# Miniprotein binders against a8xhq1: the designs that were tried, part 22

Target 1, 158 residues: a8xhq1
Amino acid sequence: MVQIWQMEPYPCGDPRLPHHLFPPKKITPDELSKRTGTLYWKLDTLDQVALAKRLTTLKLEHNFKKEDIFTLDAETTANFDDKIEELFEESSVPFEQARMIIEGSAYYDVEDKNGQWVRIFCEYGDLILIPSNTCFRFTTTPKNFVKMRRFYKEEEGN
Key: E = the ipSAE of ESMFold2; O = the ipSAE of OpenDDE; V2 = 0.75 times the mean of E and O plus 0.25 times the DockQ between their complexes.

## First folded at step 12 (miniprotein)

Design Y2 (at its last look DockQ between E and O 0.93; V2 from the best seeds 0.84)
Fold by OpenDDE base, look of step 12:
Structure Y2 (fold): chain B 158 residues (1-158), chain A 87 residues (1-87)
Amino acid sequence: as target 1 above (158 residues)
Amino acid sequence: SKTYRIEIRIEFDSPLEALEKAELFMIKLVELARKHGLTIYVEIRTTENGKIEYRFTIEGVSEEVAREIAELIREYFPDAKVTIRKE
């Protein structure tokens, strides 16, 4: 099940905690798209043929020409704490970002038109596409482990 | 332990079926990456002749996993150009 919510306005403490409102304000994928332009898919990973078709379509439609597997693991990643801190800093890039979680879990935060942050809980089988020039930030969950496929256009480096 | 770097280059025509087959191959590689902690880079290019070229670079491959990858290559793309180097 998809898990997207509006973040609390003034989050304190560990960014890896959910930081949702009380009660939680859940956001649908459609609302996510309307508010931030971000697209979300829950892919059927059990049907590999269908998955291949879906990813092929994605690459063709968005002209993705490169890909790598990105791993963030507190047990094996050098300077993990520094990297987590860096990735959670607000950023904006002039290109689309497509990510598919293949193991573990993480949070992608995206800023909407009103300056409010929306958090997307990403786990195995989740695919997100963040539009160009969108303010975003990233962190793991407290499990401190995520592995993802990252898709790039030809102009981008791995 | 001994690990290897495997480079796979595949050229084929641009039909949708071929692209989907390449993605299915990648899905199989991703499964191996999850299990064995592999690093994978993929680049898709268009050749001068208008064909599609897939380049896979797989790092951190043990001897055991190398055999599994070899079987996948034989199954999906037997004509692929494969280079294996010791890391």
Scores: ipSAE 0.841, ipTM 0.929, lowest interface PAE 0.4, mean pLDDT 93
Fold by ESMFold2, look of step 12:
Structure Y2 (fold): chain B 158 residues (1-158), chain A 87 residues (1-87)
Amino acid sequence: as target 1 above (158 residues)
Amino acid sequence: SKTYRIEIRIEFDSPLEALEKAELFMIKLVELARKHGLTIYVEIRTTENGKIEYRFTIEGVSEEVAREIAELIREYFPDAKVTIRKE
């Protein structure tokens, strides 16, 4: 199920906890795109031919020329705690970012024009595209594991 | 344990069907990466002849998994140029 929510205004403690409002305020993918420009899809990974066609279209539309498999796993990743801290620092880049979750789960947070943070729960089969110059941050869930395909234009990600 | 680095180069004209076949091959490699903990990098470029070249680099491959990758290559791109090096 799609899970996107408004974050509490002053989150503290472990970033990997949900940090939603009490009670939670969920938003739709349409609201996410209107507020932040960020696009989110749940892709059907069981129909691999359809998936291949969809990802081919994505790569052509966005001129993606490079790709890697990125893994973050508390059991195997050297300096995991330091890497999680680094990835959660808010950042902005002058290019769009596309990522597809292929195993495990993660949170992407994006900031809207009013300074409010929205948290996106990304799991197996989810594709997210964050526009250029959008403030974002990243963390895992408490399961401390995610594997994703990351897509880049030729000069990005190096 | 001993691991290998595998580089796969495929080249084709850029018809949509060939691009989709390359992506389906990548999806199959991703399933192997999930199962065996592989690292994969892909670079796509246009050659001087106007063809499309994919370069797949796969790291952390055991001897057993290397055989599985070789069979996948035979199925999808039997004319691929393949290099295998010990790490």
Scores: ipSAE 0.774, ipTM 0.897, lowest interface PAE 0.5, mean pLDDT 89
ESMFold2 (binder alone), look of step 12: mean pLDDT 85; pTM 0.817

Design Y3 (at its last look DockQ between E and O 0.85; V2 from the best seeds 0.81)
Fold by OpenDDE base, look of step 12:
Structure Y3 (fold): chain B 158 residues (1-158), chain A 87 residues (1-87)
Amino acid sequence: as target 1 above (158 residues)
Amino acid sequence: SKTYRIEIRIEFDSPLEALELAELFMIKLVELARKHGLTIRVEIRTTENGKIEYRFEIEGVSEEVVREIAELIREYFPDAKVTIRKE
């Protein structure tokens, strides 16, 4: 089941904690799209043929021409703490971002048009597409491990 | 331990079926990457002749995994250009 929620307005402490409201304000993928433009899919990874078709369509529709596998692992990634801190800094890029989690878990935070942060819990099989010029930030969960496929357009560097 | 870098170049016409086959191949590689901690980069290009070219770069491949990748290549794209180098 997808897990998306509105973040608390003034989160304190470890960014890897959920930081949801009390009670939690859950958000549907449709609402996520309406508020932030971000698209979310739960892919059927068990049907590899269907998965291949879906990803092929994604690449064609969005003109993705490059891909890599990105890994964050507290046990193997050099300067892990610094990288986590850097990735959690608010950023915006002039291109859309497509990410598919293939192992572990992470949080993608996206800012809506009202300046409120929405957190997306991403785990195996989740695909997200963040529109261009969207304020976003990223962090792992306390497990400190995530592996993902990152998709890029030809003009983008990786 | 010994690790290898594998480069794979595949060219084919641009039918949807071919693209989907390439993606299925990638899905299999992702499974291996997940299992063995491989680094993979992929680039898709259009050749001068209008064909689609897939270029895969796989790093951190053990001797055991080289054989597995080789089998996948033979199964999906037997005509692919493959280069294996010791890292």
Scores: ipSAE 0.837, ipTM 0.926, lowest interface PAE 0.4, mean pLDDT 93
Fold by ESMFold2, look of step 12:
Structure Y3 (fold): chain B 158 residues (1-158), chain A 87 residues (1-87)
Amino acid sequence: as target 1 above (158 residues)
Amino acid sequence: SKTYRIEIRIEFDSPLEALELAELFMIKLVELARKHGLTIRVEIRTTENGKIEYRFEIEGVSEEVVREIAELIREYFPDAKVTIRKE
């Protein structure tokens, strides 16, 4: 099962470390959805026809008209450290975000209604959908590598 | 060391099966991007004739990978409009 946990409120040190509470407080995808509106799926990447059908449905349901491949890799990404620092700054956008991990791993942090942060450990085949106007943060794990498909509505905008 | 930029335009009516075929093509491109470190962007629009157009933009493509992409296009969308430019 996907690993999701409550974060400490003011993480110190390297953001790529787990930063769970002591003792750890794990949550389910259903609890994630209730607290933050964020949805999670594990997609079957071995059956490419089924995957194509599932992603077609996703794009139609959410009217996603744009897509790109996004890569962060400490070995090849120019200014990797600056990029990681930038991506971990708390952000909020007025549109839905869908992200599918196709290689490596990453953390997505999402803030709930009470100002508590939840960390999602995203790996190969994981798809998340973060609602509009939800505060989020992003980083890799210590493996410093992730590749993902990012889905956008027509005109990535307001 | 030499890299190319490829633009692919495909156009079709909007039946679900055609959309799923376009997505399967995208999944195959993603496998190449994973293997070869390619940058891919996709835009989907409705044309003036009411058809669906996919526009793929692929960057950082070596000559060997251009051939792989060309074969994939020929297999899935032989009528695609393809533009190749040296970067």
Scores: ipSAE 0.748, ipTM 0.888, lowest interface PAE 0.6, mean pLDDT 88
ESMFold2 (binder alone), look of step 12: mean pLDDT 82; pTM 0.797

Design Y4 (at its last look DockQ between E and O 0.64; V2 from the best seeds 0.00; counts 0 for: pae E 3.1 > 1.5)
Fold by OpenDDE base, look of step 12:
Structure Y4 (fold): chain B 158 residues (1-158), chain A 87 residues (1-87)
Amino acid sequence: as target 1 above (158 residues)
Amino acid sequence: SKTYRIEIRIEFDSPLEALEKAEYFMIKLVELARKHGLEIRVEIRTTENGKIEYRFEIEGVSEEVAREIAELIREYFPDAKVTIRKE
């Protein structure tokens, strides 16, 4: 089951904690799209053919021409703590971001039009597409490990 | 230990053909890379002849993993252009 929720307005402490409201305010993929423009898919990773078709369709529809595998691992990534801190700083880019988690887990936070943050728990099989010019931030879970496929357009650097 | 940089180029007649064949191979290749903690770069472009070219690049590949990659290529795209360089 997809796990998306509205974050607490004033999160305190480790960003890697869930930081949901009490009680949790769950957000559906449709609501996520309406509020932030962000698209979410839970891919059927057990059906390789279907997965291949889905990814190819994504690439064709959004003109993705490049991809890489990004790893963030506390055990192997140099300056992990600094990197996590940097990635959790809110940012906005002039291009859309497509990411598929292939191992581990992470949080993608996206800001809606009302300035409220929505957190997306991403794990294996999850595909997200963050629109251009959307405020976002990223962090691992306390497990401090994630691998993902990142998709790019030709004009974008890897 | 010895590591290698592997480049794989595969051409397809159309995006549809790529849909049917390329992505499945890519998934297998990515899984293999993931298994061994390797990074993979993929570029997709249209050639001058209007064909679709997939270019894969993997660095830090051990001899053992290189053999596995070679087997995968032989299974799916034996006519792929493969370049292996020692790092």
Scores: ipSAE 0.158, ipTM 0.606, lowest interface PAE 2.0, mean pLDDT 90
Fold by ESMFold2, look of step 12:
Structure Y4 (fold): chain B 158 residues (1-158), chain A 87 residues (1-87)
Amino acid sequence: as target 1 above (158 residues)
Amino acid sequence: SKTYRIEIRIEFDSPLEALEKAEYFMIKLVELARKHGLEIRVEIRTTENGKIEYRFEIEGVSEEVAREIAELIREYFPDAKVTIRKE
């Protein structure tokens, strides 16, 4: 199931905890898109044709020419704690970012137009596209494990 | 145990066909990666003669996993240019 929620305004403690409001305020992918421009799909991994079509369309529309597989795993990743701290720092970049979770889970937080933060729970089969100039941050869940495909545009403009 | 680096290069005349066919192959590689902890890089470029080239690079591959990858290549892209190098 889709799990996107409004973050509490003053989160403290471990960033990998849910940090939702009480009770949780769930947000639909349509609301996420309208508030932040961020697109989210929960793909049916049992339908390989639809999956391939969605990813092909993404690559064509956004001119993604490179990709890699990125892994964070507390048991095997060197300097995991430092890496998690670094990835959770607020960032904004002048290009769009696309990620597909292929194993494990993670949180992507995005800031909306009013300065409010929305947390997106990403797990196997989830595809997310964050627009350029969106403030975001990233962490795992307490499972401390995620593997994802990351998609990149051509580095050299022509 | 011995590990290998595998490079696969495939050329296509049509960008859409290339992306669709390569994605089906990539989906199978993702399944393999779930089993074996593969590191995969993919680059897509237009060649000097206007064709589309996919370049897959896979590191840390055991001999057994290399055989699995070879079977995938034979199924999807029997004419692919494949380079295998001992690491």
Scores: ipSAE 0.318, ipTM 0.726, lowest interface PAE 3.1, mean pLDDT 86
ESMFold2 (binder alone), look of step 12: mean pLDDT 82; pTM 0.792

Design Y5 (at its last look DockQ between E and O 0.86; V2 from the best seeds 0.84)
Fold by ESMFold2, look of step 12:
Structure Y5 (fold): chain B 158 residues (1-158), chain A 87 residues (1-87)
Amino acid sequence: as target 1 above (158 residues)
Amino acid sequence: SKTYRIEIRIEFDSPLEALEKAELFMIKLVELARKHGLTIRVEIRTTENGKIEIRWEIEGVSEEVAREIAELIREYFPDAKVTIRKE
């Protein structure tokens, strides 16, 4: 089961720590969708034919025309600290984005309609879709490693 | 150590089966990228004739990994247009 939680109101220190409330307030994928519009799937990476069909459907439904493999790894990424700081900056874009974790783990934070932040713990096989105009930010966990497939629409590449 | 950039292009009519086969090919490339640290970018476009073109760009490829990729291409798309360039 994917772990999604309400973030503490004034998170301090290392963004890569969990920053949940005390006690933790877990959120279901349905609640995530209702609060932020963000969608979540756990894909079966062991059944590659089914995975190929599912991802083909995703690309057709959302008109995703571009993708890349993105890696962030404290051991090999030049200027890792600068990159992770940059990626944690709050961002909002006028198009939807999809991300699939293929190795390691990461946090995606999304802001809901009331200005509250939820944190999604993304690991191997997780796929999220963040809608257009949603504020988000990204960081790793303390393991400092993630590899993901990133999916984009045609206009995003121009 | 020398690395290469490989570009792979395929073109087909827009049948769902071909798109699913291309995605399965990408999944196999992803396994190589996990194993060997490859950079991969993909672009899908519609040609002037209404066909679907898919282009893969793969960077950081050693000569040994290039042979693995060539074997995958032969298995999935033996008629693909392949360009290899020294980086």
Scores: ipSAE 0.810, ipTM 0.909, lowest interface PAE 0.5, mean pLDDT 90
Fold by OpenDDE base, look of step 12:
Structure Y5 (fold): chain B 158 residues (1-158), chain A 87 residues (1-87)
Amino acid sequence: as target 1 above (158 residues)
Amino acid sequence: SKTYRIEIRIEFDSPLEALEKAELFMIKLVELARKHGLTIRVEIRTTENGKIEIRWEIEGVSEEVAREIAELIREYFPDAKVTIRKE
């Protein structure tokens, strides 16, 4: 099940905690798209043929020409704490970002038109596409482990 | 333990079926990456002759996993150019 919510306005403490409102304000994928332009898919990973077709279509439609597997693991990643801190700093890039979680879990935060942050809980089978020039930030969950496929256009470096 | 770097290169006339086959191959590689902690980079480009070329670079491959990858290559792209180097 998709898990997207509006973040609390003034989050304190560990960014890896959910930081939702009380009660939680859940956001649908459609609302996510309307507010931030971000697209979300829950892919059917059990049907590999269908998955291959879907990802092929994605690559063709968005002209993705490069890909890598990114791993963030507190047990094996050098300077993990520093990297987590860096990735959680607000950023904006002039290109689309497509990410598919293949193991573990993480949070992608995206800023909407009103300057409010929306958090997307990403786990195995989740695919997100963040539009160009969108303010975003990233962190793991407290499990401190995520592995993802990252898709790039030819103009982008790995 | 011994690990290897595997480079795979294929070329085709860019039919959709070929791209989907390549993606299915990638899905199989991703499964291996999950299990064995592989590093994978992929690049798709158009050659001067107008063909599509896909290149895989796989790092951190044990001998056991190398055999599994070899079987996948034989199954999906038997004519692929494959280079294996010890890391």
Scores: ipSAE 0.848, ipTM 0.930, lowest interface PAE 0.4, mean pLDDT 93
ESMFold2 (binder alone), look of step 12: mean pLDDT 82; pTM 0.764

Design Y6 (at its last look DockQ between E and O 0.90; V2 from the best seeds 0.00; counts 0 for: pTM E .627 < .8)
Fold by OpenDDE base, look of step 12:
Structure Y6 (fold): chain B 158 residues (1-158), chain A 93 residues (1-93)
Amino acid sequence: as target 1 above (158 residues)
Amino acid sequence: SKTYRIEIRIEFDSPLEALEKAELFMIKLVELARKHGLTIRVEIRTTENGKIEYRFEIEGVSEEVAREIAERIAELIREYFPDAKVEVTIRKE
């Protein structure tokens, strides 16, 4: 099941913790789109033919021409702590970001129109598309491990 | 330590069915890469003749693993792209 929620306004401590409100304020994918423009899909990974069709359509519609696999692993990634700190710093990029989780889990935080952060729990089979010029940040869960397919347009350098 | 790079170039016609087949191949390749902790980069291009070209770079492998992966990739290529123009190269870095 999809897990999206509004974050507490002033989270303290480890960013890898959920940091939801009390009681939790869950957000639907539709509301996520309305508030932040971010799109979310739960892909049917069990039907690879259907998955292939879906991803092909995605690539064609958004003109994705490049792809890589990004791995963040506390056991193998050099300077993991620094990387986590860096990735959790708020940032904005002039291109849309498409990510599909293929192993592990992570959090993508996106800022809505009112300056409120929305956290998306991303795990295997999840596909997200963050629009251009959207404030976002990223972190792993306490498991400190995630692998994802990252899709890029031709204009984007890797 | 010695590292190896596998470079794969696949060229095929661009109908939707072929693109979907290519993506299915990609899905299989990603699974293979994930299991072995490999890094993959992919570029999709349109050739001058209007065909689609996929370029795969797989890095971070030993010679033994590289050869094993190359064999698996070759099998996948034969399965999904029997009529496509294919070039596979293993380079030592």
Scores: ipSAE 0.735, ipTM 0.875, lowest interface PAE 0.5, mean pLDDT 91
Fold by ESMFold2, look of step 12:
Structure Y6 (fold): chain B 158 residues (1-158), chain A 93 residues (1-93)
Amino acid sequence: as target 1 above (158 residues)
Amino acid sequence: SKTYRIEIRIEFDSPLEALEKAELFMIKLVELARKHGLTIRVEIRTTENGKIEYRFEIEGVSEEVAREIAERIAELIREYFPDAKVEVTIRKE
């Protein structure tokens, strides 16, 4: 049910628009993993004990030692437009990244090994893990609101 | 227009149950943060005695919100960490 799609080859204009092909070309989490190494889970936020166990396992497996709650909200975030521009710049880091959406929605774009971009529509309960050295971009949807838990290793949360 | 910072340090032996309780505590803090628009940071480290220490930091709260949060946090600490060494510090920023 997660919406992941092939991005149009030459997107222009507002990055917060869907930028899918016409008609949309959806891909599965398995295809996302094959093309980019990016992993996806839908977490059961209604069963808090199961959620706690799953997140504890994730943190132990990946040695995540820090986290924060990150909020982008056009109505309250200082310098929202600048922040969105910064976050949409293509980036690659030598470590893996885990993000869980707890309110609102956002897009994570990930580039595959052939230079094609896929867009992940992330919403409540979605958890993604982007592998090291993978090019990515981030933006909100036109709703201009997302809140997420971000997980860090000790040396990368500063 | 004044803001407060609440810091919570919880130290426990690292059985899996304690780590899962700490995560459940974080889930409850996320609920509080959502209600009040709060920033939370978490850091985990191994102490010199080989125990696990969680450090939770909540920033940007008003005095009224800080008192409300502190009371709720005290309730959660009694529920989830009755046997753990816990320190709670509230300071004005």
Scores: ipSAE 0.529, ipTM 0.740, lowest interface PAE 1.1, mean pLDDT 82
ESMFold2 (binder alone), look of step 12: mean pLDDT 75; pTM 0.694

Design Y7 (at its last look DockQ between E and O 0.74; V2 from the best seeds 0.00; counts 0 for: pae E 2.2 > 1.5, pTM E .611 < .8, other shape alone 7.998 > 2.5, unsure alone 69.563 < 70, SAP 75.66 > 70)
Fold by OpenDDE base, look of step 12:
Structure Y7 (fold): chain B 158 residues (1-158), chain A 109 residues (1-109)
Amino acid sequence: as target 1 above (158 residues)
Amino acid sequence: SKTYRIEIRIEFDSPLEALEAAELFMILLVELARKHGLTIRVEIRTTENGKIEYRFEIEGVSEEVARAIAELIRLYFPDAKVTIRKEGEKSDPELIKELAKLLKEILEE
């Protein structure tokens, strides 16, 4: 189940908490796309052939030429707290970012045109594509563990 | 920790065929990576002759695991060039067992 919501305007405390509005303002994938340009897919991981075709199409359409697996784990990642803090700092890059969660869970926050943050709960099988020049930030959930496939274009480093 | 590194180079004439084939293999690798601490990097290049080259780098495996993965690759891609570099030994009995099971299943089909 996809979980996307508008964040509270000035969240305080642990960034790994949901930080939704009260009452929660849920956002659909379509609305996410309209507000931020960010695309979201829930991939069928049980059908390997279908999954392969879907990812192949993605790579071809967006010209992804590189890939790696990124792991963030409080138990094994050196300087985990510092890394989490760094990743939660607002950033913008001049290229598209495609990420597929393969284990664990995390939050991707993206800023819409009105300066409001939208949080995307990403878990196994979720694929997101953040457009270039989009303000975003990242954090794990309180479980402090996520593993993802990161897709890159040729000019991008990994 | 010292581990073995596997480098795989596969060339294809068709980009679509290459991507689909490579993705199927990648899906398998991802499953292994979820259960085991594998580092995987993939790069797609166009050769001078206009072919598509896939490069897989896999780290964090023992020699036994590396050999098993190499065998698996040869099953999926008979013409693949596989290079195993010895950088150390990291034993993962569970991964070896899983790979052995997987190979058995593939060979029986």
Scores: ipSAE 0.637, ipTM 0.848, lowest interface PAE 0.6, mean pLDDT 88
Fold by ESMFold2, look of step 12:
Structure Y7 (fold): chain B 158 residues (1-158), chain A 109 residues (1-109)
Amino acid sequence: as target 1 above (158 residues)
Amino acid sequence: SKTYRIEIRIEFDSPLEALEAAELFMILLVELARKHGLTIRVEIRTTENGKIEYRFEIEGVSEEVARAIAELIRLYFPDAKVTIRKEGEKSDPELIKELAKLLKEILEE
């Protein structure tokens, strides 16, 4: 089950900590979509043929033309602390993007239409699609490890 | 051993089944990357003729692994264009064993 929660209004300290309200306010994928436009799927990684069909359909529907495998690992990534700091800076891009977690875990934060932040705890098999012009941030959990497939649109003509 | 970059180019008429087969191959590579630390990039381009071209780039593998991957892709896509280029040094004996097993299983079917 995906965990999504509303972040506390004045977060401080290590961004890799949960930063939820007390008690936590959980958000459903439907609420995430209504508030931020961000879409979520839990993909069935046990059925590789079905997974291939699902990802092919997704790529065609969203015109994703590029992908890579992205790894962050405190034990092997050069300049890990600098990279984590850079990736947590608030960003917005004029194109939609998708991320599928294939190992480890990470947080994606997205800002809603009221300026409130929601945090998505992304784990194995989770796929998210962040719409264009949506403010987002990225960090790992305290485990400091994630691998993901990143999907992009064609750069030319976008 | 030395490390190599392998580039694989596959062109389709845009039939859904061909694209699904390429994605299934990608899922296999992703699983190997999980176990053995492969670096993979993919670009999908529409050619001037309206066909779909997949370009896979795999980096940081031994020559033995690069050749095994090339053989694996040719079993499903005999007309794939494969380029292998030298880059550095690395050893990946467990990965080559897994690739050899997968190749054997495909050939026996």
Scores: ipSAE 0.401, ipTM 0.694, lowest interface PAE 2.2, mean pLDDT 83
ESMFold2 (binder alone), look of step 12: mean pLDDT 70; pTM 0.604

